# Ledger of designs, part 6: VH-VL binders against Defective in cullin neddylation protein 1 (DCN1)

Target 1, 240 residues: Defective in cullin neddylation protein 1 (DCN1), of Yarrowia lipolytica (q6c0b6)
Amino acid sequence: MVRSDWRAQEIRRVMTFTGSKEKTARDALEKFDWNVEVAIDHILNTPQVDLSGASKVFDKYRNADSDEIDLDGTIQYITDLGLSLEEPTVLAVAMTAGSPSVGTFTRKPFVEGWAAIGGDTLPAQQKLCRSFAESMTSLNADFQKIYKFTYGFLLQEGQRVLPQETAVDYWRLLLTGKYEHLDKWLSFVTEKYKRNISRDAWNMLYEFMLFQAKDPSLESYDEDGAWPSVIDEYVEFLKE

## First folded at step 1 (VH-VL)

Design s9 (framework fv_sipavibart)
Fold by ESMFold2-Fast, scan of step 1:
Structure s9 (fold): chain C 240 residues (1-240), chain A 123 residues (1-123), chain B 109 residues (1-109)
Amino acid sequence: as target 1 above (240 residues)
Amino acid sequence: EVQLVESGGGLVQPGRSLRLSCAASGFTFSRYAIHWVRLAPGKGLEWVSSISWNSGSIGYADSVKGRFTISRDNAKNSLYLQMNSLRAEDTALYYCAKAPRYYDMLTGYFDYWGQGTTVTVSS
Amino acid sequence: QSVVTQPPSASGSLGQSVTISCTGTSSDVGGYNYVSWYQQHPGKAPKLMIFEVSKRPSGVPDRFSGSKSGNTASLTVSGLQAEDEADYYCSSYAGSNLVFGGGTKLTVL
């Protein structure tokens, strides 16, 4: 077939121009409908990551029958990273490795996620986890990303809202030592609000913590403003 | 408040079967691992079995493997222990015990226990 | 049978300190930071006193402390009170299962 001959030639051309392996060239060409210029630009502007190292780490912890790191494998893996299963840094690992749910890792997100940041070996992942732990000590942009990720990570199939008990557990895990008024928020949620937690409520607590840090008296809080009702109810609770 | 209430215990002859139940309330049962732990006369506490929130991970003590089956019904907030081929050494007070948080992933400690149900295996 | 070892008894006088050991292997106590301690009074359910080697639940006095060195975890009860007289059990995660120590009867003299 003429088409196959032309493809082989373009694969070789991309390989020669970029220095990439045959598979990298072929995958890029297939992804961009055999547009050679776009494929070359993609390869040259995309860091070349070696997936073999991260894949070997995955193989060490996977269940052979499912090709997934299951609950037992996750416990051993997190322990080998030097982490406790209950520390916030585990959520940074879950986000990095694209974990679909608590206690599970799947091959493609795990391998690609770690490879993208140089997590090619267990020792390299351990070093990255020490950096993640530093980001988990205060309110900052990296922490906010992990905080927001956590909501979706905890949702079960078909759920639109998070059970209050789960939200409270993870707010304690994530915000202890970072939000002066955490106990008041948790008291409000459990004793007054008593409803399941929406993504907006989860996300807007973070914005409110930043607002309250700048205005501890809440004198500039506008009840007629753009804050969601859960925050309005919380501010009323604080004034009672 | 969190409550766990065990039932189904009694006097049973060696080689027979018994099914224990644990009724849970006051927490989102479907999100927590629950465990069976027994207190045997003169032997102390012994972990018997664990089941994850979705039944995807189940563990058994070597002494009960192949004889006992743990299961849960999340719609009924209930945990079960089917005990087959009972032996005199299975005589104990059986507790159900709750993992403390969703993210504990069966790490092996319990924040709430029921009052227990007594199983006596004797002729 | 439990795979980890505790002394069967320990004793101390009011106001003194006592330490109870829990010795396992590198596949349980030594291999994971998931050691817990329970207090059990006669006729009562066990109560969690320590988890993850050294952490205390809310409501447990700070005179109860936990530690671990190699394959041995320890529970230290300082400022002994009469109400501390109870059975104490250690427990550890062991990869695919959970193991309990044989228990220690603490007598407050």
Scores: ipSAE 0.000, ipTM 0.441, lowest interface PAE 17.4, mean pLDDT 87

Design t1 (framework fv_satralizumab)
Fold by ESMFold2-Fast, scan of step 1:
Structure t1 (fold): chain C 240 residues (1-240), chain A 122 residues (1-122), chain B 107 residues (1-107)
Amino acid sequence: as target 1 above (240 residues)
Amino acid sequence: QVQLQESGPGLVKPSETLSLTCAVSGYSISSGYYWSWVRQPPGEGLEWIGFIYHSGSTNYNPSLQGRVTISRDNSKNTLYLQMNSLRAEDTAVYYCARDRYYDFWSGYFDYWGEGTLVTVSS
Amino acid sequence: DIQMTQSPSSLSASVGDSVTITCQASQSISSYLNWYQQKPGKAPELLIYAASSLQSGVPSRFSGSGSGTDFTFTISSLEAEDAATYYCQQSYSTPWTFGQGTKVEIE
């Protein structure tokens, strides 16, 4: 059967009015049920970034059969960024490029993520990674975002909680030199708590580190307050 | 193709220092990965000695700590192993290998040299 | 240090047979286990990484499985060229440690 050509006309109309590329116009029209006015408004109020540069970087490392940067491509890519896989800065890259799991990048999150912050070439991404490395040296808002991202990044298919061995390894990677009582926390988790780590436990440790830095004696700690049970158990452990 | 080739003296006396080289071709050792030394006594299993990371950082098997130094020359694309206070039990085939990582802490040995036999005897 | 124990230490089998080797870690290593093949007078070669991932170019008759402390390596249809010693290796924590090896001989 013959398909209506009105869609091609509406796509051209949106492109002409907004200056967008065909795919951008088509996607907006499809999202808003071919309502031209809403699609135009959406495009004009959404920053348009050039995705071609980041796409070329992706093409350099992708596996042609899967159109994904697989394990082999990830190793070369991280190395070409000037990073070691041993350093926490790799987690900032994974967050920025929307990596779904360790060793993998997919096209859309990678291209959109890098393009959004000016990572349009490998040298530009290298420069951004130097900025990320600076953010990884202390507790700060950018570090906290990467810290929280890490939990979901490490979860494997079917897992609701993170194995404690994995959590311990990444706490050591992320918090060494940043949390004075890290060894006590790791001893608590491995010797006393001995349970897998929930997202809430992971996230609330960060808040507790900030709390303890302001109140080292823990005299203002309220065990009847909003702290999760894992933190209550840890405070009890510290008072032993 | 990445290739690794070990070379060394073959025969060393007890209490002397062993010096081995590993020439790498097809990949720049300063560009990435860990580069390891692994040994195998005749008729026995494999023992990891240590690695050097492309940044220059090293890590050694605690059983050999204090006797072993791993180093590199980026301009020659070559890895080195030095082991002092040699004993008869250090007799082994010595391999260099590229330690390719697949996450932050863990990897696998994807390329190995052919190995060089070192005999420690008087 | 993490201790790796393989069984059996040696086996003899005929071409076409299915062969299974096991590897046990003294503590949980998640899936951070590799398998290597070493033929007489040669360097080891990687067959499997991350417990179950087949290295590029390695025949599909080789497979691995397991997680935590118990791991299995299988050759589904033994070929004459498979006569070798097989080693497991944990990459979970330094020092990297290997099993003692399993010698596979063809009858």
Scores: ipSAE 0.000, ipTM 0.394, lowest interface PAE 17.2, mean pLDDT 85

Design t10 (framework fv_satralizumab)
Fold by ESMFold2-Fast, scan of step 1:
Structure t10 (fold): chain C 240 residues (1-240), chain A 123 residues (1-123), chain B 107 residues (1-107)
Amino acid sequence: as target 1 above (240 residues)
Amino acid sequence: QVQLQESGPGLVKPSETLSLTCAVSGYSISSGYYWSWVRQPPGEGLEWIGFIYHSGSTNYNPSLQGRVTISRDNSKNTLYLQMNSLRAEDTAVYYCARAPRYYDMLTGYFDYWGEGTLVTVSS
Amino acid sequence: DIQMTQSPSSLSASVGDSVTITCQASQDISNYLNWYQQKPGKAPELLIYDASNLETGVPSRFSGSGSGTDFTFTISSLEAEDAATYYCQQYDNLPYTFGQGTKVEIE
């Protein structure tokens, strides 16, 4: 692709000044709202981490022909972490290890992600997973990061929007016990909205849950404001 | 600098299996793009056949499901298309093409195409 | 499958004319639509991505607009080299689907 993209240019600038890889430069820029100077300072002042331990864990589960942890390796790996395949904590692992899609891990994001938080052995990763499980029990900043990550993680190759049935399944997995009106939202999506779910719809539901918790009657809801149309339609549905 | 070049047999008989190759230069196919096959019958429009992602995962057009396989050889930087049970209706120019991915977002636009290779299915 | 319908199927115009072609999706595809140019005997070439973004190196006389189900592609001042077939393509969902094409001929 031959785009003239200002973000691509800033990524290259950070890479040039720091010697970092593209992902490191991009992640730092995103973290600091595309402030190049702050991103450069962050990279240069971040201690190097030993990658050898996490690399050995990856080697235990990888398919040698692809140098990837495939579905069979993922099943064994998640089991060895002490997790069930259907529990929400698996999404925290996927985010931490930079999994590109369900059932797959690639070497560089896995090794770098775990090494960055001290996950340099399987027992260390098991301990970190217990901490992740605690973060999955309520709405909080860590949970919101995992929630937002989940959308992209579930997109299959060729998809720009998430199929409704997939979104519903993962909203149940993630939000049961955390959003009082979850059943109403799911009824709206399946019975009235009936469209595939955009990233903006996914992300803005989280913001709306926080808004509704502060204003249960929705008296301060401004339909002429910045809420996306899906939330406007949902509020209209609730007033029926 | 990114270039794709298809090659194939030119003429195949009905019921036989088609094998095509796409040599890629200027970019490593294992580095994270989607790589697709698209065909065009003479004088007609474009039909997407399927893709392979850098990881090896594939997806195929349901109209061709069960007849097509897309694979790659990372060491040769080459893509492959195999299609069985050929019919006269499979006569087309076959293209390989690249679509970028930025972060976790598939962009779905084909920014580089090969020159195409004509496949004629005739007895 | 999402069906893409282009209009017109063909047109003839003179150098310097402004030409417009449209593309309709059978369902809402947001802005996930691209436009390609295909000259006789050549592979398609990307002109516009994400409904309205001009690909690098493509002349500014080409433009795109629209969202949802209705999209427009415009050549503001037709040149002889623009004689080609133009295709829209959606990537909102698999399988990727193309319009049937619009043939632009120069008189």
Scores: ipSAE 0.000, ipTM 0.400, lowest interface PAE 18.8, mean pLDDT 84

Design t2 (framework fv_satralizumab)
Fold by ESMFold2-Fast, scan of step 1:
Structure t2 (fold): chain C 240 residues (1-240), chain A 120 residues (1-120), chain B 107 residues (1-107)
Amino acid sequence: as target 1 above (240 residues)
Amino acid sequence: QVQLQESGPGLVKPSETLSLTCAVSGYSISSGYYWSWVRQPPGEGLEWIGFIYHSGSTNYNPSLQGRVTISRDNSKNTLYLQMNSLRAEDTAVYYCARGRTIFGVPFDYWGEGTLVTVSS
Amino acid sequence: DIQMTQSPSSLSASVGDSVTITCQASQSISSYLNWYQQKPGKAPELLIYAASSLQSGVPSRFSGSGSGTDFTFTISSLEAEDAATYYCQQSYSTPWTFGQGTKVEIE
């Protein structure tokens, strides 16, 4: 006999175990083929993130016609966070809030991104930005994530590689005071390499900076190794 | 190896708020399990109060809902219980306990318990 | 709420005796039933989980059986150290609920 009562019973069980509403319980059960154990685990491992606070912050800066934070809204928002538009910490904000491009924020990534780390109010976001600013002062794991994020953030729709001019500007923004040989790298890129910058070239410069810090003479550099050709050419340039 | 240790004020006046702490050692409270509070009035049986899952999700006994909050501090590996509007009937030994799974094995480790007396 | 009714409320027996405690749920709980031992002044200790599974480190004289609404807990050869109160507990649905306890005394 199949009276379908078992589904209603399992939905009620999941609801009582988790405190969820009927739709949440039903959706989880359907997603996991009516496996109650997996559905309960899924609901309890998915924190009920309160999106309302971050949504109110978004509403303060959005353009009502587009429901997006446009360039004007971004300028005011970054200023209210206590940041300069030309400081690297703005890139940490862009990554956190899932900004699709310079000067723009969209509702879903902004609200979800901030809510995920407790950025539920403007003061909370200001506090988090102070933490981000500390991470931007030296080469570290958090800085490397922001550095790598920046490449994709700067690509325009349809671009496969970053224009050299743009790459140079953002290398100056991100690496001034952090890489002793920055001027040599920029001279190499503009005077010798003269090509648009691939994601691999962008990412591998970071790895090379760490390598050079440990081996300043580059005696352990292996040109037959896994380094991309752009780094091989740079090492050759440095040894001239 | 896994140990739970409750602590609290011992004596609380009627209508006040009870605050209890459970220090956990030997396992990270954010890494697994259901972390529960259970109470036992002197000479009586056990009553489940609520749990916090390792993800932070909570569930409370409906008989106490609206009066109870269970929270945690992952950096201190510590669980908390707050109960408002205390009455003499809330006098009990309060335990924290670790539940391996709600599907069959709820409480494999218990703290020693802390007695809370509600009187003037 | 699921109500757990435990019987008897107390019993007295001699070392070497077999004792049985029963637990009845107000609705089917499948095999989501656990048994605990509590000695005076101590926290409860898990003995049996999932109706019939013996917790690691617990002596084999303790056993459990049952499914649905009717469950039994047995001590096959009572030892002096078994003097305690025993509780059943369902984990099928929140709120999790306990039986009222059975006090086992040794003569």
Scores: ipSAE 0.000, ipTM 0.413, lowest interface PAE 13.9, mean pLDDT 86

Design t3 (framework fv_satralizumab)
Fold by ESMFold2-Fast, scan of step 1:
Structure t3 (fold): chain C 240 residues (1-240), chain A 120 residues (1-120), chain B 107 residues (1-107)
Amino acid sequence: as target 1 above (240 residues)
Amino acid sequence: QVQLQESGPGLVKPSETLSLTCAVSGYSISSGYYWSWVRQPPGEGLEWIGFIYHSGSTNYNPSLQGRVTISRDNSKNTLYLQMNSLRAEDTAVYYCARSRWFGELHFDYWGEGTLVTVSS
Amino acid sequence: DIQMTQSPSSLSASVGDSVTITCQASQSISSYLNWYQQKPGKAPELLIYAASSLQSGVPSRFSGSGSGTDFTFTISSLEAEDAATYYCQQSYSTPWTFGQGTKVEIE
């Protein structure tokens, strides 16, 4: 056999062994220098996901000119999921579908994100959103991931820090009913701190909420410890 | 030492679904290898049914694809075979077997086999 | 599917004899060929893998050779315990396929 016939034969062999499509087999073989055994191991250790269903959902809401779900498409999509545009569960959807910014979804992150968790039809996504809504009702590991994701989601191009007004709005959205001292935190940020909010400040508030729940008097708080200065200032504010 | 032990119903009626188990000891099925089912009709040769890789990926003999499902329970260290639409021709001793890497692929450990008779 | 054809289907030989079984693949399988021994009422047991590699613990009287489409399996000095059916199997491509078997009987 000639060189091209040999490669075609190895691609077919990997396909029949793994059940993969031709492109998957070829890509793996090229990645591993046509080592068939390593390519097969790689494919068999890689989860199979069907992207076609989620792609059809994307097609329903996209703007055909841009191949993006724009603001109008997002409004219709969130409504069809059974969600209010102002409810926290929308942020779980944004994280799952890899939304780059408020009101926008792009094809690759949307399709791959939903496919990875079985969101291959609109009804399946609706069911998953009901599960997300449950996770948004209390402080838990899933909620913490959504909380941390939200900071980057809200940053605009070129911003290193989040405008205070935006941070306050989303803290109200996410933490109302979950942090007993939310109003004091918001008063501190708006009346005393008066600066834009860093990623570290956003993230460390969550850790501080957990700390304060265990030690309401803050007797164990160590100002010389690893807490950022914004939290040190907040603790001083609370003791006034 | 690695040991595989099949179990099943022995007698099954035509058109019913066959369910077999293979209990594995001495090695965790999620840690490596291809885990296969192979059958042998009485007095006949061997036929490979399919495998499940330690990652969970499966591959089936095309002659049986659509009728067969191979699965596992990692917590019980157990492999499963389900075959639907049984016919008299599916009467065979069913083995589970472990096989190594592609290129060195060979069945290095076999269970003792379990006889399945398909009869009315 | 790759078809594996064994020859002969059966043979009878005496202790001390040398016996050879052949296996032919319908297409090239490189050296991806294994040989198994199956005694009555028992599961198959691996003897040779990768056409010529002897499995650990298997007596040296068993050997294999060949590549591509033509393979041979030899027992250089037959023992009474070697009465069994022998199968070749290709591991080159799925579905993995076996030869029809060769029954070795001792006279």
Scores: ipSAE 0.012, ipTM 0.574, lowest interface PAE 7.6, mean pLDDT 87

Design t4 (framework fv_satralizumab)
Fold by ESMFold2-Fast, scan of step 1:
Structure t4 (fold): chain C 240 residues (1-240), chain A 121 residues (1-121), chain B 107 residues (1-107)
Amino acid sequence: as target 1 above (240 residues)
Amino acid sequence: QVQLQESGPGLVKPSETLSLTCAVSGYSISSGYYWSWVRQPPGEGLEWIGFIYHSGSTNYNPSLQGRVTISRDNSKNTLYLQMNSLRAEDTAVYYCARGYSMYRLGYFDYWGEGTLVTVSS
Amino acid sequence: DIQMTQSPSSLSASVGDSVTITCQASQDISNYLNWYQQKPGKAPELLIYDASNLETGVPSRFSGSGSGTDFTFTISSLEAEDAATYYCQQYDNLPYTFGQGTKVEIE
């Protein structure tokens, strides 16, 4: 029986920052999928957190019949946020508002996600999007969270792996200007690898980009080490 | 990109209230992060003073609680520190710093250049 | 309050040397520890967060390890620009507390 104590540590962390009781910290963490920062924000802003503002924003864009923001509503919403539909910052919005899939938002995750970070009006959400855009300009921990989120966001029901053409499109969107060898990686996956992309392959590319930035010659790369086979194959491709 | 710049009086007397300003550019202080003040006496280590969260909530080092107030003006994108009951031991370089991020906690990723405050008669 | 103790308080080493600094917490802080570099007359800069994660833009010669009460910070190959004071900082509990600092001098 493997017990995890990282949840106990995260509960302790939330309690430490907020002065809250254990139940309050646990409830907030469970509500926000163990996102410690969002849980802390929620507690520190309660009772100041007002869901009615974010709910009014949702109402502006929802389809009244389904009570969801559908594709048409999403297009208008993203435009009103001041964002291009093909801008990487849209993925930060999707993560923040708990979007279940491309082009859709549901009421509870949208309202709670925005309210947790002070996004209670459209102008407030526009300001937060400018902050998100800052995080999207380089390889950093905030960008890595959005990068990792994107894989699951793109998976369709029943898919275990991401279609290669979808992965390529979103790598271009996310990594253009951030990874010097992006075209080489994309050439490798489309011309040599020719397989659908696993979550591990998606995640490990990020780690490899950081590794290659520090060791451009790949002299310290260990083929017998813990890298997944897709990265081993890529390194062989690069050495040709 | 993101820049913080402290300013203050340089020299203050114990009978006066210390008032420091931190001008932030490149990021809206109401949009995220917690915004901290940290001080460093000449030749000594670092001491955290307190923070203001982007929501407006504050928390202070218990050693300074009751003497210190951190506030902000969102329209000017500026942070303030006020400290009363000053002693010679409050002589230090005062920094403002951005901490808590949307996906990370508890570290200070951007610092101002610091402003020296000398408390003397 | 959690007390952070660094050792050594100062060290001298040559360019190309590997140096290690230790930080000890008075109680278990899990991995909630950061490392900063401060050059004379300048503000501290974040190098390592969450005990072992390298901050963006920081050279790979800097690394951190440890958990619980014992932590280490290593510079694998010293460069002249690494002459600075290094501080650990815990964020497991408020108030945030820093170690007393370790001065690294290049000989």
Scores: ipSAE 0.000, ipTM 0.412, lowest interface PAE 17.4, mean pLDDT 85

Design t5 (framework fv_satralizumab)
Fold by ESMFold2-Fast, scan of step 1:
Structure t5 (fold): chain C 240 residues (1-240), chain A 119 residues (1-119), chain B 107 residues (1-107)
Amino acid sequence: as target 1 above (240 residues)
Amino acid sequence: QVQLQESGPGLVKPSETLSLTCAVSGYSISSGYYWSWVRQPPGEGLEWIGFIYHSGSTNYNPSLQGRVTISRDNSKNTLYLQMNSLRAEDTAVYYCARDRIQLWSFDYWGEGTLVTVSS
Amino acid sequence: DIQMTQSPSSLSASVGDSVTITCQASQDISNYLNWYQQKPGKAPELLIYDASNLETGVPSRFSGSGSGTDFTFTISSLEAEDAATYYCQQYDNLPYTFGQGTKVEIE
């Protein structure tokens, strides 16, 4: 059989040139249509990741019947990470571990997410959480990613917009000490706007905070420009 | 147009460490291929020393008993060979060569650099 | 390691002659064999890859054949510039190994 000889030979060659095990070589070859060069490139350029470590952490907190970390498991897990349930760093953990919703983690996103950044033990995850906490202290690129992630994380099944009360709570959690005019924004949203918050409104507040920091008088604000109506109404509120 | 050029000391004493460089032009060494070192003692045949993949992974001829290190500097587009515990039998012309996976062959070679190991 | 043995170690022939050299592997290497030409004072140059495929730019008088353990390299009409040492090389497994070389001299 020339076909079986061919495949066995390519598997052996990939193993020889990469130092990988047979299964790794076979899987890469099958994934890339038996293109040896691409399979070798994939194996050598893919960081070795220990999924077993992160999987053991997941096993400690999961509900055995559902194979999910449920609310009770989440409370214990966050506590063991050295975090308060009400601190912003919890949102960095949720993003890293691919949490689908508040109080829940699923195996594949949790294991893959932590493994990708070296979170293969509980102590390693604790160390990474200390680093996340430092990133949460000011407006920066990492903070903005977590801020934007938070909107979708808080949406419940069937919701198209975020309830105002939920948005207000998480703006207080995320932006206290970071946005000088937070109290004015919250007063506008609760007393004047009085509507649920769209993803665009959530995301554009971040851009507006950066704009207002640069131009506190808002003299360069153009209401005929690309700002969403909620920001236009807020600027009008500030000028009244 | 791809070109490789080796350089290093012409004379090295026994037990010293050999350090060779291979300057590559016309292709970025970080973009692909394996990059090999091959040597040839005067009047004798060819012996493969080892290679480095463009990602940094290496493999060496077991006959060199762990005496060899191949490395690269992507910013300088340069390959390096270090060989320790030199002996008279390490006297050879040293070549660097591009090792293509698709056609499984050495398609570009440097001109070679002679290294003499003598007291 | 895979051992590669060439025959003959040297030969002398005239321009226009056909010359054949052989390469034998100590184990089955399928068709994973290359042929190189090395002229005095120069680096080797690839002539044939995968046992029988002519490299781009190489004259058609050069050819290769064989599979498994027995391989043949032929120059069908020898030219003066073909005076060189020819090496076979296996790439079935690491370490790569070369034959000892065949020196072709022109009379």
Scores: ipSAE 0.011, ipTM 0.495, lowest interface PAE 8.9, mean pLDDT 87

